VH-VL binders against RNA-free ribonuclease P. Designs and how they scored, part 22

Target 1, 238 residues: RNA-free ribonuclease P, of Hyperthermus butylicus (a2bn08)
Amino acid sequence: MAEARLQRLLRVYVLDTSALTDTRLRSLLGSGSLDEAVRRFAELIASVRIAYGVEVYMPPTVYEEARRFLLSNGVTVQSFEALAAWITIKPPTRHEIRIPASIVRDYVEEVRARLARGLRVAEEHVRRAFEAGGLYAAETASREARREKLGAIIRGLRERYREATRHGMLDSVEDLDAVLLALEVRGVLVSNDEGVRRFAEALGVISIDPPKFISVLQGLLRHSKTGGVAREEAHSTS
Below, E stands for the ipSAE of ESMFold2; O stands for the ipSAE of OpenDDE; V2 stands for 0.75 times the mean of E and O plus 0.25 times the DockQ between their complexes.

## First folded at step 7 (VH-VL; framework fv_traxivitug)

Design g3 (from f1 with heavy chain W101E E102W; at its last look DockQ between E and O 0.01; V2 from the best seeds 0.00; counts 0 for: pae E 4.6 > 2, placed apart)
Fold by ESMFold2, look of step 7:
Structure g3 (fold): chain C 238 residues (1-238), chain A 120 residues (1-120), chain B 107 residues (1-107)
Amino acid sequence: as target 1 above (238 residues)
Amino acid sequence: QVQLVESGGTLVQPGGSLRLSCAASGFTFSSYWMTWVRQAPGKGLEWVADINQDGSEKYYVDSVRGRFTISRDNAKNSLFLQMNSLRPEDTAVYFCARGLEWYDYYFDYWGQGTLVTVSS
Amino acid sequence: QSVLTQPPSVSVAPGKTARITCGGNKIGSYSVHWYQQKPGQAPILVVYDDEDRPSGIPERFSGSNSGNTATLTISRVEAGDEADYYCQVWDSSSDHVFGGGTKVTVL
C-alpha cells in the first residue's frame, strides 16, 4: 500500500491554473515567450506520459481559466491544444466528496479572523489619511505633494489589506476544484498558491509547486536516458 | 499629568500565578486602548497584551495566550494582567502603556514598570 | 511575519547626525513608530506614523520610511540623546512588533 502510494505520487498529478501561468516557468523551460513555454511544457508532459505513464488531470473550471489567460497573453490556439491533448479534463465529483467537519470549521474561523484584521487595517489608514489631510492643507503643500501622500497611504492600505485578508488563503472555486480532484484521484496537486496548498495538505493531499513539478518530470526523463526506468543513479566510490 | 503606576510584581515560583495592576490618572481612562509590554533583564521590548475601551476585544502574544488574561475596571481606572502557569521566560519588567482613543497602533504614555521574577 | 532588524549600536559625535535603521520586508507599507529608553526609565514615544513627532519632542528628531527600511534621524545630537531606540509596527497577524533596539552612544 505504501509502495502503491509512492508509485501514484510519481505518476498522477492535478494542475491548478498557476501550474500553467507561473512566470518562473518561462525561464525554467528555457523559453523567450509564453507560447514557447507552453509548447515545451506540452512536450515534457507528453514525454513522461509515454516513458512512465504519468497522468495529468485538470478540472474543467481550471482548464477554462487557464485557456482564457494563456490565449489573452499571446499563446496560440495550436500551442494550447498541443498541451491540452496530454491532460485529462475531469470534474471532481463534488456531491460525493466528504470533507472533515473540523477542516470546514477551521476555514470559517480563519475567514472571520481575516475579515476582522482587514477592518483594523482599513481603520488605521482612515486615521492616517485624516491626519495627513491636516498636515498637507493647500496653504502648506503643493497639489503634487498632496497627491503623492494620498498615493502612499492608498498603496499601504492595499498591501496591508491583501496581507491581512487574501495572502495565503484559498479563495476561489477553481482552486477548490483542483484540490477536490487531487483528493479524489489520490494525485499530487501542482500549485504555487500558498492558500491552495495549505488547504490541500490539511486534507492529506500532497502538493508541490510548479518549478518542483518541472524538476521532477525532467529528472524522470534523465533517468530514462541514463540506463533505467526505476533505478536511482549510483556510481560507486568503494 | 498622565500617570500610569504598575504594581504587583514580585518573585514567584514556576507554575505559580500573579496579578499585576496599573492605576491610571490624568486622562479619561475608559476612552483609551490599554496595553502591557514587557522587557526581560538586559533585553528589548516585547508586546504582551492589549484591550479596547470596554474590554470586548483582547489580544495576546502567542507565548502567553491561554495563560495570561488582560482586563480593566473603568470605574476604578485600573488595568490588570492575570498571569497563570508562569515560566522562567516570563521574567521581565512589565510596563503599562496607553494606546489611542480608537486604536492601539502606538503607545504615547508608559508607566515605570513592575518587576516579575519567575525562579525556583 | 514582520521581523524588525536594528543595528545593535551606533556611535555619534556631539553635534553630528545619528541615523538608526529599522529593516523589515516591505516595511514601507507599515506605519513605523520610534521609542527612546534610558537606563532604568520607561520608553518615550519620539516619532509616530513614520515622520510625526509628539508634542514636546524636539525638531531634531525626524523619521522616514520607504521600501525595506525605516530610519530615525537625530540631528545635532546632544549627550542627552544617548539611549536605546526601538522601532515598532502594528501587524495584522502578529499585532505589535518591536525591533531589537539600537544603543546610541554619544562620544
Scores: ipSAE 0.164, ipTM 0.636, lowest interface PAE 4.6, mean pLDDT 87
Fold by OpenDDE, look of step 7:
Structure g3 (fold): chain C 238 residues (1-238), chain A 120 residues (1-120), chain B 107 residues (1-107)
Amino acid sequence: as target 1 above (238 residues)
Amino acid sequence: QVQLVESGGTLVQPGGSLRLSCAASGFTFSSYWMTWVRQAPGKGLEWVADINQDGSEKYYVDSVRGRFTISRDNAKNSLFLQMNSLRPEDTAVYFCARGLEWYDYYFDYWGQGTLVTVSS
Amino acid sequence: QSVLTQPPSVSVAPGKTARITCGGNKIGSYSVHWYQQKPGQAPILVVYDDEDRPSGIPERFSGSNSGNTATLTISRVEAGDEADYYCQVWDSSSDHVFGGGTKVTVL
């Protein structure tokens, strides 16, 4: 049972959104465009599925997010569908999955901490706005000038707020679904989000980053090619 | 409760003039930008004009510049759109909207609109 | 930014999720606002500043904006959500720009 489980872990993967949006994927797949990368990724998944029975899963929520992202970033519908054809879309059974109370506790504490950091960022930017001299209310300032000045402050606030609140545990339902699905199917979560991976770890879910995932799949295919040649050579010498 | 009520829309001949009014209530009128947005029958929304809190700044869509004048009376909580040299393409429901300007400008409250029909 | 592009129509079954896109060159650099308009009624602001909701707007309404596409998402769609939806940005050079509108039909 343990060996079977281990084998399953090596063959079953769940992708979160970051797995498909990782900027390193193009380089790893030797592609010049995101569209080409997606096509190559599809081929890779297809190959390992056929050769080794590797299963790749994605929750519907992640699927939709990924679809939106990829299509909005130059990936053709055909390329995306090529990829999707080899991915099993499955929702986690949320009502059956139990989460330890200790994880919930930790999550609450983390959320509190994030909110506190966010508040500090906001306070700082309010101060900056105040120090900027109230250009927004200035009678002589053009509409454009006021917009530019305040816009810069708001953009800064948004950026810093995001940075201050991004790190930690789960920040989206999509990410939660990915972790829960990985737990349910007893698969390996593929994510480059450290918060997601930490949450996965807390639940006993194994996670790898997208580069490692690609490396693993490519490694499988390389091994199959070399093993086939060795077997053919062994048969020819006997 | 914020309320915006447009009036003045009617049938007018090409080349004619019309003055629209918007009565505002439920908020400090003088503290907000105000906007006219129009919608031709069966068409989308088109911005027409903006006016700042004290009326010192006015902005217009190109197609109405020189023909339309936006104004306001803060003492009467009223917004106006004087429309001159009206054209058939000016036919639309005209909405009064309250503008919120921070780093961007959006419209958080709208009136029900008044129909202006320009036809011979 | 010269033009905001919306699909003319989106059909969705009750309880499902509707997604309305607003395309524009570098629209992600703008704040996108969304309005709901039902026939014969005034527009209603449903999302502002890309993802914020006015008071009284259900959490089912959400927004995102990145790259060249902003998206209004309506989860758990109800019959009452059937309406035209418009995206809008403010550009310093072109002033207020509206998308062409998307008619959402609840099947």
Scores: ipSAE 0.028, ipTM 0.539, lowest interface PAE 3.9, mean pLDDT 86
ESMFold2 (binder alone), look of step 7: mean pLDDT 93; pTM 0.952

Design g4 (at its last look DockQ between E and O 0.02; V2 from the best seeds 0.00; counts 0 for: pae E 25.2 > 2, placed apart)
Fold by OpenDDE, look of step 7:
Structure g4 (fold): chain C 238 residues (1-238), chain A 122 residues (1-122), chain B 107 residues (1-107)
Amino acid sequence: as target 1 above (238 residues)
Amino acid sequence: QVQLVESGGTLVQPGGSLRLSCAASGFTFSSYWMTWVRQAPGKGLEWVADINQDGSEKYYVDSVRGRFTISRDNAKNSLFLQMNSLRPEDTAVYFCARGYSSSWYDYYFDYWGQGTLVTVSS
Amino acid sequence: QSVLTQPPSVSVAPGKTARITCGGNKIGSYSVHWYQQKPGQAPILVVYDDEDRPSGIPERFSGSNSGNTATLTISRVEAGDEADYYCQVWDSSSDHVFGGGTKVTVL
């Protein structure tokens, strides 16, 4: 059972959105374009599927997000479909999956912390806006200048707020689905999000980052080439 | 430490040919895109050519297409640029650079060599 | 024709802040990278992906990108910061595009 499980862990992968959007993947896949990278990724998955029986899964929510992202960034429908053809789209069985209360607790605490950080960011920017407004009032600044300054402050607020609230455990349903699916299929989660990976870990789900995933798949193919040569040499000496 | 060392730059006549080399060390050469970028004297940087990890993909700036050929030898950690039908406007320092992508659609050069000067003059 | 426009020169006093702009149509939709080049030397990546810094690059170097303008900001400028600076993007239609470069002079 343990050996079978280990083998499965090595052969079953679940992708979250970051697995397809990781900035390092293009370099790893050696693609000149995003479209080519996706095609190469498809080929890689196809190859390992055929050669080693590797299974790659994706929740529908992740699939839709990835689709939207890739198509909006110049990936052709054909290339995307080529990739999707080798990925099993499966929703996690949410109603059957148990989550420990301890994880829920941790999640609540994390959410609270995020909200608190967001509030601090907001307060700081309100202060800045107030100070800026005072200065502009004193200098008889044009309405346009004031608007520009306020706009800058708002942009800064949004950026910092996002940053302050982005980091942590699960921040999207897509990511949750990926973790739950990985748990259900007893696969390895592929994600570059530390929060997602931490959540996965809490559930006993093994995770790797996208570069490692690519490396693993490429490694499998390399091994097959060397093993094939060894077998051919063994047959010739016999 | 990542090192890139260009060589082969010299004076050539218009219509002549030249082969540039770049020796790479300090990293897994076969894992990276490699690039040639040139800089004419007193001018800015201009991308020339890219090659992917295994050499299956090559891209060129329009002005050199059909005349220049980028290639690599991963066993020797070497990048090459074969330049044919050279023109005076090809006069430049040619830099070897390692390519990196932080996104699916991003490509930048994280390490550069010191460059080698190619002069095309009659 | 370079799709990216940089001012030809920027002068700054030591200890002050230099801002180098890179203009382009919808440049905010691209990731902008910045290179420093000193005379007779190889370019050095100082900012990538709009605002990220490579290891070894001082925090004085920062980047931003929005709308039609990317900006490299050098705070607390030092004499050693005198160099040419180039912005760069990758475009699927035009491949790699560099700005014309900006000479930063420390007064």
Scores: ipSAE 0.000, ipTM 0.479, lowest interface PAE 11.1, mean pLDDT 85
Fold by ESMFold2, look of step 7:
Structure g4 (fold): chain C 238 residues (1-238), chain A 122 residues (1-122), chain B 107 residues (1-107)
Amino acid sequence: as target 1 above (238 residues)
Amino acid sequence: QVQLVESGGTLVQPGGSLRLSCAASGFTFSSYWMTWVRQAPGKGLEWVADINQDGSEKYYVDSVRGRFTISRDNAKNSLFLQMNSLRPEDTAVYFCARGYSSSWYDYYFDYWGQGTLVTVSS
Amino acid sequence: QSVLTQPPSVSVAPGKTARITCGGNKIGSYSVHWYQQKPGQAPILVVYDDEDRPSGIPERFSGSNSGNTATLTISRVEAGDEADYYCQVWDSSSDHVFGGGTKVTVL
């Protein structure tokens, strides 16, 4: 049924670390400090949990990373604990989760393509360095000028290599745990990391970024107070 | 077969009023959000208004808020758009569309009527 | 997402593949829907939820969405595919945002 599918997607979310560390959190919650933003987020999650039974999960590694980040950035233990009280900390049941072999094959092919692109970037920058240092250096070019030119080429190599090989790719087991948990609980993944989201969506896991997540929860609470859900009610209607 | 048939489009003077109707058949009308989308001559599609299943929630694009009112009569399988204080920029073909949501955060239009032309000109 | 950018036109030879792009900042965080509209006709939904097809839409229509770009792909293009194509999202402010449309010309 459309109602059952919509209720699940409205009610279950999995957070990765970026969902709590996104720098836009303060602005989206209308707060002057991160501590106040965390308290308002806790109130928001609590309110939608009570009104709609919205479940928010995170893996233990996400929990610990978010805790360290928030406490180091002026969030009090009290504010963090208020938030954590409404979040279910659960590792994915990795031994029972199945992933289609085609998804794993596609991931391996993408890694291979990225390594090949990275090699081509490296080859081009070796050529640029050779031309700048060996063939085009004028006698009047100082050692300091050569050092600065080499530095620019190396910075360009690093930037282009990163774009070719790492940008938009899931590359940690912690990020994988967030995706696997979202798959297991049939929830929406909340992340601003393109690689994490792309991998999740390849598995059929729906993902949203943290600003959208906050907006969805705020909208849900407004509809709870005004007597309706904009698309589908939390209670069965049809 | 889902059918949506718009009516009521005509020439009207600026500042005037007009009521559009959309007759629905072939589905359980009261189970769906309904939508008006307009298209100015030679231009793209623009969403105008939404209404939920029982009419308790109504949403409008900013340019028509306060001037247009979407409504529905589920007993008659009918959707309406009351347009007041019409302006020349409201000139468009107005489409009735059935809204469908496969999830809370998305919403799309799976069936469309053929549209009715509203011309606002002196 | 307040603006969706589409190229005004795409030309493709019959039997080849047409790719229509829909650009938006982080559009990959939205579900993207695609509509076909022929002159003087109502739009028809051809792809929804980034990649799904309604009943009656040929498999040669497909979609993808990631990063800042959603793409509608029409394989083995036929003359009957000549039309305007619009992308659409629903943002959290209750607005439905359409792209400006892409006219696909076959030949």
Scores: ipSAE 0.000, ipTM 0.383, lowest interface PAE 25.2, mean pLDDT 82
ESMFold2 (binder alone), look of step 7: mean pLDDT 92; pTM 0.940

Design g5 (from f1 with light chain D50E; at its last look DockQ between E and O 0.02; V2 from the best seeds 0.00; counts 0 for: pae O 9.1 > 2, placed apart)
Fold by OpenDDE, look of step 7:
Structure g5 (fold): chain C 238 residues (1-238), chain A 120 residues (1-120), chain B 107 residues (1-107)
Amino acid sequence: as target 1 above (238 residues)
Amino acid sequence: QVQLVESGGTLVQPGGSLRLSCAASGFTFSSYWMTWVRQAPGKGLEWVADINQDGSEKYYVDSVRGRFTISRDNAKNSLFLQMNSLRPEDTAVYFCARGLWEYDYYFDYWGQGTLVTVSS
Amino acid sequence: QSVLTQPPSVSVAPGKTARITCGGNKIGSYSVHWYQQKPGQAPILVVYDEEDRPSGIPERFSGSNSGNTATLTISRVEAGDEADYYCQVWDSSSDHVFGGGTKVTVL
């Protein structure tokens, strides 16, 4: 049972949105464009599915998000469909999945901490704005002046606020669905989001980042080619 | 209530001229940047021109530079767009919009637009 | 010139969530604004400064911006939400740039 479970864990993967949007995927797949990367990724998934029975899952929410993202970023419908053809779209059974109360507690604490960090960032930028003399000279300031003085502060605030509040547990329903699905199918979650991965870990879900995922799949295919040659050579000498 | 009402849109021949007007009400007109945005039939929105509160700063999209002039009369709460040397590609609904610059420049109120048709 | 790319159309069932993306190089560094336009009507600002909402705009409308993609999210979509949606940014080099627009159809 343990060995069967281990084998399943190595063969079943669940993708979150970040798995498809990771910028490193292009380099790993040797692609010059996102469209090409998606096509190559589709081929890779197809190959490992056929050769080893690897299953790749995605929740509908993640699927929709990924679809919109990829299509909006130059991926053709054909390329996306090629990828989607090898991905099983499955919603997690949310009403049947139990989450330990300890995880909920931790989540509440984390949310509080994030909010506190966000507030500090905001306070700091208010102070900076004040020091910069950012009187909304709405009446006389040029566009350029406003951009330089106020725009810079706001951009800084947004960036720092995002950084301060992104670190932690789940920040989207899509990510939650991915983790829950991974739990349900007893698969490996593929994500580059540390918060998502931490949440997965808390639930006992194994996670890997997209580069590792690609490496694992490529590794599987390399071993199949070398094992086939060794078996053919062994049969010819015998 | 903020209101913007465009007028002046008509059929004009290529090379012709047209002046659009926008009547503003419901706010302190002189305190705001004003903008013209156009939309060709069945197409998207395209920014045309901006003008600051006192008219000392004017900005134009490249395709209309030298041909179009944005102006305003704060005493009359009016925005204008003088369009010269009109081309068929200038055919569009022209919207007057109030610009806000707080953190960035955006358009919080729009008029219903006036149709300019440039055709032979 | 910064080009903003939007999907030409998005279909969504009533009560579901619509997401409209706006792609651009480093769009996350810009304040993205969103406009709703119904046929024959003036555009209406629905989201400004990435995530702020004008008075009168329902909380169902929300904006986010990250990396190379800004997103307008419309939760609990209603028939009245059927419209064209445009993203917009301001850049000192290119002035105001609009996306190509997305037609949202409520099925």
Scores: ipSAE 0.012, ipTM 0.471, lowest interface PAE 9.1, mean pLDDT 86
Fold by ESMFold2, look of step 7:
Structure g5 (fold): chain C 238 residues (1-238), chain A 120 residues (1-120), chain B 107 residues (1-107)
Amino acid sequence: as target 1 above (238 residues)
Amino acid sequence: QVQLVESGGTLVQPGGSLRLSCAASGFTFSSYWMTWVRQAPGKGLEWVADINQDGSEKYYVDSVRGRFTISRDNAKNSLFLQMNSLRPEDTAVYFCARGLWEYDYYFDYWGQGTLVTVSS
Amino acid sequence: QSVLTQPPSVSVAPGKTARITCGGNKIGSYSVHWYQQKPGQAPILVVYDEEDRPSGIPERFSGSNSGNTATLTISRVEAGDEADYYCQVWDSSSDHVFGGGTKVTVL
């Protein structure tokens, strides 16, 4: 409802690494390669910054990880630098940022629950392996059958363990820095990671995914050209 | 000779409370996770709650968390379900089930169930 | 894994084979267990860990689990096999999840 809150929603954004690496961005920017997509992204950000003063931030930790990823995946240094020129690199002021104690407490409780669930998955698979050893004894099963069963149990353990402990949780320093910076600057977080967005939203940080971000920026440029011309014509009709 | 016998199911009004009991015999009760599973009339099975050997870990389906409390008394070989703020959706046959020695991944023995009806 | 999908019913002639499926995303990474429930009775475990049988369950009950589908197979079906059958897994987020049940009718 407040104009200041709406103005921030329109003008200040913080990117996590996924905002630059989301696989949908190439098609949304009409690009055949990642290098071309990065250049078009740079042009889009530059245009909205010039037209509306839209500010796009990222923490240094996110910047360095995005740089490493993009350069290792065929993006030229020139294309990356063109993008970086329009992004403000700013560390969150970690020693001054306050996080409600209840959020930290809830996070600790979630970590403990996930560790406990992971242990239960591991214990189940130890039991499965023990029982499979009896069922697939060398006297009753070929070596190949025993290896195949063991492989299936290990793959099941890995998949179930990953689901129990890693799915949907904020667990990287880079993404934490993006959330903290968004909180500090009262900006909108741009991320495709459900766990990162959930954590940000618990802190009162508004978040959108990268396709929505692109759509918003493109809509602003369409509005600035159409709305500016229409507004001038409306005033001149008086 | 594992036996599980539930009791305490009856008609209660919405918002009421009820305590279910399960008497266990034929095994070392304190060595097993124990579980409540319910089945609404004409419907499928739904897990409700489980509890580990010494009662230090308790887990609940979301729809009953904060209203139901699972507990056990190992000296009396008994499992309990305290049900508060009952709703018509809690109407079901409630089964007591035994899990595996260290973990309740599946249920190898079941009681015959006790019917809880929540209606005015 | 919050949902397991079973067909509502299966009809089978005596002496033939019934196959009851249990669908779930990557259910092949789970230990899948199966229960038989006759009208008015408690469930009975018939298969656990997808393929193993408790003592007292005849060998004609068998199972498999791979990919997105677990299957309970009842060979040489008898009239006494007429019942509802439920699959079940333990999931780290949803805890114990049961399928919706499959009514096996022996015609």
Scores: ipSAE 0.052, ipTM 0.602, lowest interface PAE 6.1, mean pLDDT 87
ESMFold2 (binder alone), look of step 7: mean pLDDT 90; pTM 0.933

